# VH-VL binders against q9vpl3: the designs that were tried, part 391

Target 1, 224 residues: q9vpl3
Amino acid sequence: RGKINIQRPKAPHYERARVVAVTQPKYPELPKAKSCFKTRAERTQQQQENPYNEIIAREVRNWLDHSRLVAFFHLSSITADDIFRVRVQLHKQNLHLKSYGSKIIEQAVKNTRYEAIVPLFHSNHCIVFSPDPEKTAALLRIVRRVPQMVLLGGIVEETMLSRNQLVAYAQMPGLHAVQAQLVQTLSQAPGHLIQQLQAHQNSFVQVLDVHAKNQMNEETPKST
Short names: E, the ipSAE of ESMFold2; O, the ipSAE of OpenDDE; V2, 0.75 times the mean of E and O plus 0.25 times the DockQ between their complexes.

## First folded at step 13 (VH-VL)

Design D154 (framework fv_anetumab; at its last look DockQ between E and O 0.18; V2 from the best seeds 0.00; counts 0 for: placed apart)
Fold by OpenDDE, look of step 13:
Structure D154 (fold): chain C 224 residues (1-224), chain A 121 residues (1-121), chain B 111 residues (1-111)
Amino acid sequence: as target 1 above (224 residues)
Amino acid sequence: QVELVQSGAEVKKPGESLKISCKGSGYSFTDYWIGWVRQAPGKGLEWMGIIWPEDSFTRYSPSFQGQVTISADKSISTAYLQWSSLKASDTAMYYCARDYGIYESYYFDYWGQGTLVTVSS
Amino acid sequence: DIALTQPASVSGSPGQSITISCTGTSSDVGGDNYVSWYQQHPGKAPKLMIYEVSNRPSGVSNRFSGSKSGNTASLTISGLQAEDEADYYCSSYTDSSTWYVFGGGTKLTVL
């Protein structure tokens, strides 16, 4: 196994690199004039809406709308067994791993606020849904066991996050944890303040005592 | 408070079997990876392996693959490291540690106090 | 084999700033940004000092800082104190088969 070069990290595998590139925030490009010509992609999209696809698309929308955490993963040569094992682990954490076809995803998110996720689904992918955004860290710990699952990005509290942003989010202490810390900090503050106030008072009294003692020593006339 | 408490020091002879333990408390034991790290006398830290306690999914360092067995009992929040046949070269301090990292971040935030294993004839 | 190289020893006087380097040799370092540092006093368990190159856990002194440049991560200890005398280890993710690699360790002596 090659030496870890900390200075020059190996370029991620092409597929990973592609995923990272796709998950980069796309800043809205100025509306390019809709070329009069329907792109080949637009022509091919007119293929026959399978009623079954519509049903599944609705399911996807339902998951998206009711999830506070959505994570997108690329799957690189993963076995069904590995997926199943991870699915079970995720499920124990109320994380729901689903896999849908790209066309279904496209249909599901068309003309919705989620349309920006479509480029993430050009390859084998899975989505993890959760009603609890605090489970992001748990999700990312569990998926470590499956290197074939490559994080692409996600949606947290209706906000699209890149891969890095999602990881950063997961690293933040939970709201409750932060609140607890705040309460602890606030509870300790009065004690420290009192100690500091007392310390200053004590030091002042000591200085005054020293001054008083020095004055008394100066007033004792040397009885020659 | 998060704590990992390991079993006491062991003195064994070559060829004997040994199982040492690491008990986690103060957190959800099944939600974090538990790793084992070896430190030979006067030497550095060596990663041995890691376990997901919920389903006992385990990964080993190539150097320790087949040499030791890592297991866990989630019912008592305990991870184990075991040898079927000890060697003199297994004399070392063994640490268990909780991995707090996420995704591609790997680090141990809490460590056990260590278990000294001495193997001598 | 993926290896992290540390100097065997570093020394400094109280109040000084010292830096310990950790250089990776492997190109497969998927975790170049995920270097951690551990402090170990004699007869004690390692303690996490820095994670993800530059982050400090709660309770770790602000005198400890981490950085990375290229393939070299660095731990800097400012305002060196006698209590800082210890062994320091860097660690990093390597690959899907080897999740953890430790450096060889650096003995810090406070003169």
Scores: ipSAE 0.842, ipTM 0.925, lowest interface PAE 0.6, mean pLDDT 87
Fold by ESMFold2, look of step 13:
Structure D154 (fold): chain C 224 residues (1-224), chain A 121 residues (1-121), chain B 111 residues (1-111)
Amino acid sequence: as target 1 above (224 residues)
Amino acid sequence: QVELVQSGAEVKKPGESLKISCKGSGYSFTDYWIGWVRQAPGKGLEWMGIIWPEDSFTRYSPSFQGQVTISADKSISTAYLQWSSLKASDTAMYYCARDYGIYESYYFDYWGQGTLVTVSS
Amino acid sequence: DIALTQPASVSGSPGQSITISCTGTSSDVGGDNYVSWYQQHPGKAPKLMIYEVSNRPSGVSNRFSGSKSGNTASLTISGLQAEDEADYYCSSYTDSSTWYVFGGGTKLTVL
């Protein structure tokens, strides 16, 4: 839980920039020392942010590596009290509600099969992680109380599932382990089966696009 | 094995208070929503509200908001429906039911036997 | 407050098929929304017959089937039997303030 605070923003490269400025005769102005100082401060700030981002990205990788269930939600405006109460209810079921910036997610999933999830985090979002895939039904039952959490899809046993597939999975709890084992076996299969799984992944992204389009169909209020 | 057992029939006068109960067994009580449904004599079913027993989060039908109180005691796996002041129009059969639905799915898979409440002068 | 429209009564002879309709709007019955069906014999609690439009819980006869087209859901009972005589209610979600709405109910009479 505690992070080791190893901030090394004082890279020798910043002093190299000052040396270059000193050796260049076209810059005989004292005001450039102020400019160089701001440049070093900007580099130090950027350096600090990069190491902190890597620590958070490692946290995300750790969650992904140790979670057999991951669920993705779009999150509309919600009070801090309401989201806190949902977080508590989820925690009681070993379900861990988190939110991360898209750049951190991109860094965390780089060079993995999950790289396609990055667009989900360009809008307001949250993620639920759990080591317990049998808790999918509990997750989806608890989130009914928060219409602000809109299910986008998930990952179960390292397999990407669409929204509808995740809901269907949740309703078949006696077969969760069998289904996950079958999917893992298919992932070891010849290239045509791997291509079928990759096509499923591409369809997952397209299903999210269709979901966004379907929400536009709600622009006209009904009359009854 | 899932059972919802409700308290017995009640005969009351207008203005009296009442609290009826619904005890769940054979399942993890705090993992499911419990709803209350009214059926006036000779009439159809009306949803009254629902509760998440773990933290007592409630949602009421607009028709019943402020008319009744839904509560739960998770330590004894029991949900309650109560009135502070009964009216003759509260005469009805009252059912509790477990909601088994998940995300955007809403349905009652197990129902209590019902509690008949009669309010007459 | 929003009620789904069902016929007040439907009748059929033993062995025939009958269909009970449940009509709402695009915001409750239509679209991706789910509908459930309940059977209620006199003096008894309702029993779930169909959930999520067309799914049967265990213990419900395969003579009961559900479907939906547009803003109308349908419960079909094939091979009608005397014990099917009961009241039938449809139900759906309508919005975040009214999680459940029931139809007015349909009395099925087996002739």
Scores: ipSAE 0.742, ipTM 0.877, lowest interface PAE 1.1, mean pLDDT 79
ESMFold2 (binder alone), look of step 13: mean pLDDT 91; pTM 0.936

Design D155 (framework fv_anetumab; at its last look DockQ between E and O 0.48; V2 from the best seeds 0.71)
Fold by OpenDDE, look of step 13:
Structure D155 (fold): chain C 224 residues (1-224), chain A 121 residues (1-121), chain B 111 residues (1-111)
Amino acid sequence: as target 1 above (224 residues)
Amino acid sequence: QVELVQSGAEVKKPGESLKISCKGSGYTFTDYWIGWVRQAPGKGLEWMGIIWPEDSFTRYSPSFQGQVTISADKSISTAYLQWSSLKASDTAMYYCARDEGIYESYYFDYWGQGTLVTVSS
Amino acid sequence: DIALTQPASVSGSPGQSITISCTGTSSDVGGDNYVSWYQQHPGKAPKLMIYEVSNRPSGVSNRFSGSKSGNTASLTISGLQAEDEADYYCSSYTSSSTWYVFGGGTKLTVL
């Protein structure tokens, strides 16, 4: 009985090889979970039909409709912990940081006045909502701690603002402060205006007097 | 009116610990960043670091990282700068300042009167 | 290293206009519009004179103005007065790890 060389098993006789090949259990290919091969596009389409997405979209719309300040941020490799910390700080200022999928945003703003914001949501993003537009400065001070939060723009009092415009808005004095300044300026103006008006009148009168005197001097015949 | 009042001058020896203070008033202390700036005798201004008083989030200049500790007590509207072990080279005027800037704008609008720290053997 | 370069000293006569320059050595020095200027009298704390290149805080004289061209910010003091004699520092935002950088300072002497 020849030592079975376990290192190089002799190929079975052709007939045996055929029998072995035929008797090998054909394991059914595990059904590749169709879900694993869905393209990003297919996954996104299926998400659109999810009733849950509609609910979230309504929530987004509700936030947009009730917020006087909305700020859009791109998130660049931010940690969950950093987001949480910022969220807490913002919340203390009645600023609400939310994150939604781009498709949800698209669905939420479709056929609304906010449709123009859709291009801002092509990447990882978050939105900050506030009922108080005066909190814009507070928002922008807080987000400084997270360089990964990049300001894209915002909506203030139903007006869409660019990044720069939003920053400029935050730097403006409040409406009341501006009004106070205006009143103060106006209250000071009458004295100066009166002085300026009087100065011009006086100057005019002086010029007229000089002119009149010159005319009188020309009309005085040299009595030879 | 916004004011930052710093603790008085300090004379210390090398190796000693020190904590100086900056108290803010006239504004909501937790709504603004507080920075610390060093000025060595006859030298320019050097940014050391900054703190968000609400949760004590702190950022340091690389040159001062690990050399000092910035902290705050929001309950008494006070920021602190501390050393665990002073060096002669720490002799300087130290200013706290409020950062009014927003987002990428950084500037100090109100400054403390300064605290002179002298470290000599 | 991110640095702001200022002249060590400038001088002018009363009534003249002088300009102090602040030049950034790196593109990382605070975006195009975030330069501030501080005045410091001897033994006193710095005072903000200009923020965001050209804005004056309340209470700062209109004799002080700021501008920027390229990587150089400028502080202009018109109608120079004796009280303007001080050290002037520019500052800017820097990207990433360092938020603030100061210039080396400029000593202004009024002759």
Scores: ipSAE 0.815, ipTM 0.907, lowest interface PAE 0.6, mean pLDDT 87
Fold by ESMFold2, look of step 13:
Structure D155 (fold): chain C 224 residues (1-224), chain A 121 residues (1-121), chain B 111 residues (1-111)
Amino acid sequence: as target 1 above (224 residues)
Amino acid sequence: QVELVQSGAEVKKPGESLKISCKGSGYTFTDYWIGWVRQAPGKGLEWMGIIWPEDSFTRYSPSFQGQVTISADKSISTAYLQWSSLKASDTAMYYCARDEGIYESYYFDYWGQGTLVTVSS
Amino acid sequence: DIALTQPASVSGSPGQSITISCTGTSSDVGGDNYVSWYQQHPGKAPKLMIYEVSNRPSGVSNRFSGSKSGNTASLTISGLQAEDEADYYCSSYTSSSTWYVFGGGTKLTVL
């Protein structure tokens, strides 16, 4: 009457707890979700003084400041395993795939020349950073395996490029010499380039933003 | 100079296994996709699949999924096409080719010389 | 297995211009999709002649040109020469299904 059940081995509770404890940040964690009775001061302070948001925003700013190639992608639904495999392949080429919340991006680029990129992050996205602008072709060959990554545009040598300009840049012969000429030409009309990039991407981003907003509304926990 | 050199012609009987090879040289093998293309005698070209040699990620044509295995050994810059059990209908010329396209562009810029596989009893 | 339609054969005299058509759908030839063209002499491997609709690789004669209108791509060979006698294949990669497709091939005969 007290039969022994044959069952799959359970994960050790101590082992799970120990791994979590070792990986816990040294920084103060954000308070566990408070009740819906937050004071006005607490709401404004938490909004303005979230320490993890600032740490992550500094990371993004550091990537932007030290990357001669930055590429922006819309990211459709994809398994964590598939995106991880792409990240590994990119990393082997000194290409660093990252994702950040739109508020983090906004905070990171505030009062910089890169504020124009914020609309690109209204929907699900990822960013690739690299110190090596000559790796643009390698980036674009690798991402072919992930149709869920849709190229939006990028930054090369501190100059914003549209999607088509980034692809053209990647295909040019004599990469270093042609890079200098292309960047110099685009720098002569920075306002025009930014306006054209924003016009093309705003239309596309608006469609993606509606899609992402609908997905977030269906899956995002509601607060009161 | 980019070059793809394939293994020699094969004469096999139905039911036998076979692995043919495609060795790339003159470029960084792990930086490009390699595709396999079949051409039956007197027929046109058929895409079979592609491989990313660095991690052996593969994508097959639906017509060939489960019929062949595409693999690579990056240490010797070589891609492979393999059958576990050949059929007479596998008699064809098989080409490997490098895919140079980026992003939404796909095309084979360099082709191997071909490997003729003949399967008959 | 074949999604792209090509004429089975075309012919022309030396010096003539000829075109070879490649008709597909909006998912493989039409829209922003790219088409490439390959030349194959008997007993030889295919050779890339045109990529991304209209671009010629280094080493390909400027007598070869490519274009696209709607769901039909075209390869044009001007100043036809005897060595142009070969089979020609168009190809594309379907952007929605990630499959590479070929046309059925066109045999070009130089009279």
Scores: ipSAE 0.743, ipTM 0.875, lowest interface PAE 1.1, mean pLDDT 80
ESMFold2 (binder alone), look of step 13: mean pLDDT 90; pTM 0.934

Design D156 (framework fv_anetumab; at its last look DockQ between E and O 0.17; V2 from the best seeds 0.00; counts 0 for: pae E 3.0 > 2, placed apart)
Fold by ESMFold2, look of step 13:
Structure D156 (fold): chain C 224 residues (1-224), chain A 121 residues (1-121), chain B 111 residues (1-111)
Amino acid sequence: as target 1 above (224 residues)
Amino acid sequence: QVELVQSGAEVKKPGESLKISCKGSGYSFTDYWIGWVRQAPGKGLEWMGIIWPEDSFTRYSPSFQGQVTISADKSISTAYLQWSSLKASDTAMYYCARDEGIYESYYFDYWGQGTLVTVSS
Amino acid sequence: DIALTQPASVSGSPGQSITISCTGTSSDIGSYDYVSWYQQHPGKAPKLMIYEVSNRPSGVSNRFSGSKSGNTASLTISGLQAEDEADYYCSSYTSSSTWYVFGGGTKLTVL
């Protein structure tokens, strides 16, 4: 027939389009254009991946159930070597750096009190789990050298903490006293907590973008 | 009783090498950053760099990158500042200091007594 | 190698309050609350007086207070005493990931 203005996407275009779709939800035609190229086999593969997602979601649930400290970070572009070095350093302190897709997180926390954390995972992220809430200070000191990791907040002893609350928790002596104090201050409706977390995340994403741009101007560009 | 004890004063000639030390005691040495700060005679403070003693990760001020080497031996709770070839302009007081900052907070809570380095013929 | 501007000297009489300024840019003091202040007597190491703009470490007199407005941080010493005569330095983190940039220092003279 006539002229063809749109070419079939390549594999790198799929990865870039996926990232763009996360940041630009106002143009749904991009997702529809990609779906036009999927075969029956590829659709079947997606369906098969749902059981794999459930296995990983159970892993996340197990981490949440067995960790007295959970910290959530936004993750900017970082080299594989740099993130590996951070993971090793954290592991030495019994701090376990993990990253999961937002759909997997959603499955893991569905119908639990932790459902409020799902909005934090709309962007690139990572999570640190530990059975040792006393390691919060060590975590923050290690992450301090990693400008690509920006603290969003966390969970200590089943209590959700904002970024500022988690930092304050880490600075207090006597973990028991801090634990009791923070539990008392966080009795509120889930919707209100979600709004507080979203406000802090939006503010920190803005600050993070400025910070990352400034650092990229001084260093060679990196990506993960 | 946090203490940082530095090595004694040094008098050197241009071109000589030098390694000065900073020994920490009274706290868990590998749990805190150790920074180095220079003060030329009659001048202000200049941050040179900082080290995480547990794994020897270092960060240098741009002004001192490639000019000095910062290292640590965690088994003896000691940090080091080292020159391969001293210049007369390296004449200064050198302080080590512990960084108490935990996250996006940057300050030195304890300082060593200083090591005077004099470089002249 | 000085990125923060402090007055070279300030003076005050015993019992007065004085303020030492530390002026940076929107890329340091203006954007971050990571300002610290150090006191240095002649021949001695610096001593931390204020951290994170306004916090005092244990053992520092409550006569010392810190604040910031815009790109300028301030150290205020109330009830000025002879032992307050010293050099004072501010320090800040910068958006270029330089963790510590010091001011040029301010000599406080107690008249």
Scores: ipSAE 0.216, ipTM 0.582, lowest interface PAE 3.0, mean pLDDT 78
Fold by OpenDDE, look of step 13:
Structure D156 (fold): chain C 224 residues (1-224), chain A 121 residues (1-121), chain B 111 residues (1-111)
Amino acid sequence: as target 1 above (224 residues)
Amino acid sequence: QVELVQSGAEVKKPGESLKISCKGSGYSFTDYWIGWVRQAPGKGLEWMGIIWPEDSFTRYSPSFQGQVTISADKSISTAYLQWSSLKASDTAMYYCARDEGIYESYYFDYWGQGTLVTVSS
Amino acid sequence: DIALTQPASVSGSPGQSITISCTGTSSDIGSYDYVSWYQQHPGKAPKLMIYEVSNRPSGVSNRFSGSKSGNTASLTISGLQAEDEADYYCSSYTSSSTWYVFGGGTKLTVL
């Protein structure tokens, strides 16, 4: 597997750039101490949290907590049939495609380490969950069949990754593959070292022999 | 080791049907796209289409849409390219190739040895 | 037909560095970093040499390098060897109904 080019991919097309710009985690500015005075309007807009939303929010949280791979996608005018087909393909790889409303996501991630994902859910979105981060490549191979699924970013091993970072991650050799390569490299190293050591010794012996021969030739007195 | 082995050379007449094959081995056949590429004698490479073998989802180049059919049998790790009616202009080398790319990245890392198709009256 | 433009032929002497260009449009090479390069010897299948503009697959010589500027991708072969004599094709992803597009190919002759 070729070396991951860490060079910054050129700015995506304007539309893509817009999506990427929107998906850049705006780190919430530290809440300026909004003065404690919740206006009456803010108090009354305590929309009675639909108990159903709470249940779904808990489900979302559960998925987030138990997934080692989470990928976020924007859905642009995709048909239900297309989503279903992709879902089936993903499921075969133990990848779980879910769609939730923005409000549900907000509720689910509120006051959690995942709060930074909220800005990603302003439009039609879906999330793919997996317990196996090694399935990232499989995920990205499957979703390419649906141009309407736009990758926004993801979470791998509790680390939030941008779109580009997630793609880069998917391109890396698996841990086992890397380990295998390391073992192979390490197994070859002693042989090379031995050869190099032997080469130096042989060269040294040759030099000594030449020197010895030259000394013997100088000690033969010209019998005049 | 990853290998793609294609069926042997074909000599056909115009109007005949043909189906050539590409068998993958050494990897999970259903986890990778398989593409077909045409190369006419003395000409360049032309992308024909691509297939996802798991469910046979297929996309074609506009130039080849309706002209050929790409299919796959995942049970035997084989992809197919077929013509219902060959033309003399179909004379070419045909390659199958595995697409290693992810998401919007498209590239072929392993190629079959090619199948020469000759259509002559 | 969307095609990438390559020079028909390039030549160089052993030990020299040569560059093959691949020019597309803003809808392909200009928009994406998904350019690949293939080497094809006579009577052989193409071989992947570069993917995603500048990445080399395992087993490909470090003499091969790729770059991109604007709508043009480039393959550079340093320390040219006789074995490098082949046809070279660029390819790119396109946002159109055509996922893949190949260049016209460049014949490299080692003098």
Scores: ipSAE 0.811, ipTM 0.907, lowest interface PAE 0.6, mean pLDDT 87
ESMFold2 (binder alone), look of step 13: mean pLDDT 92; pTM 0.949

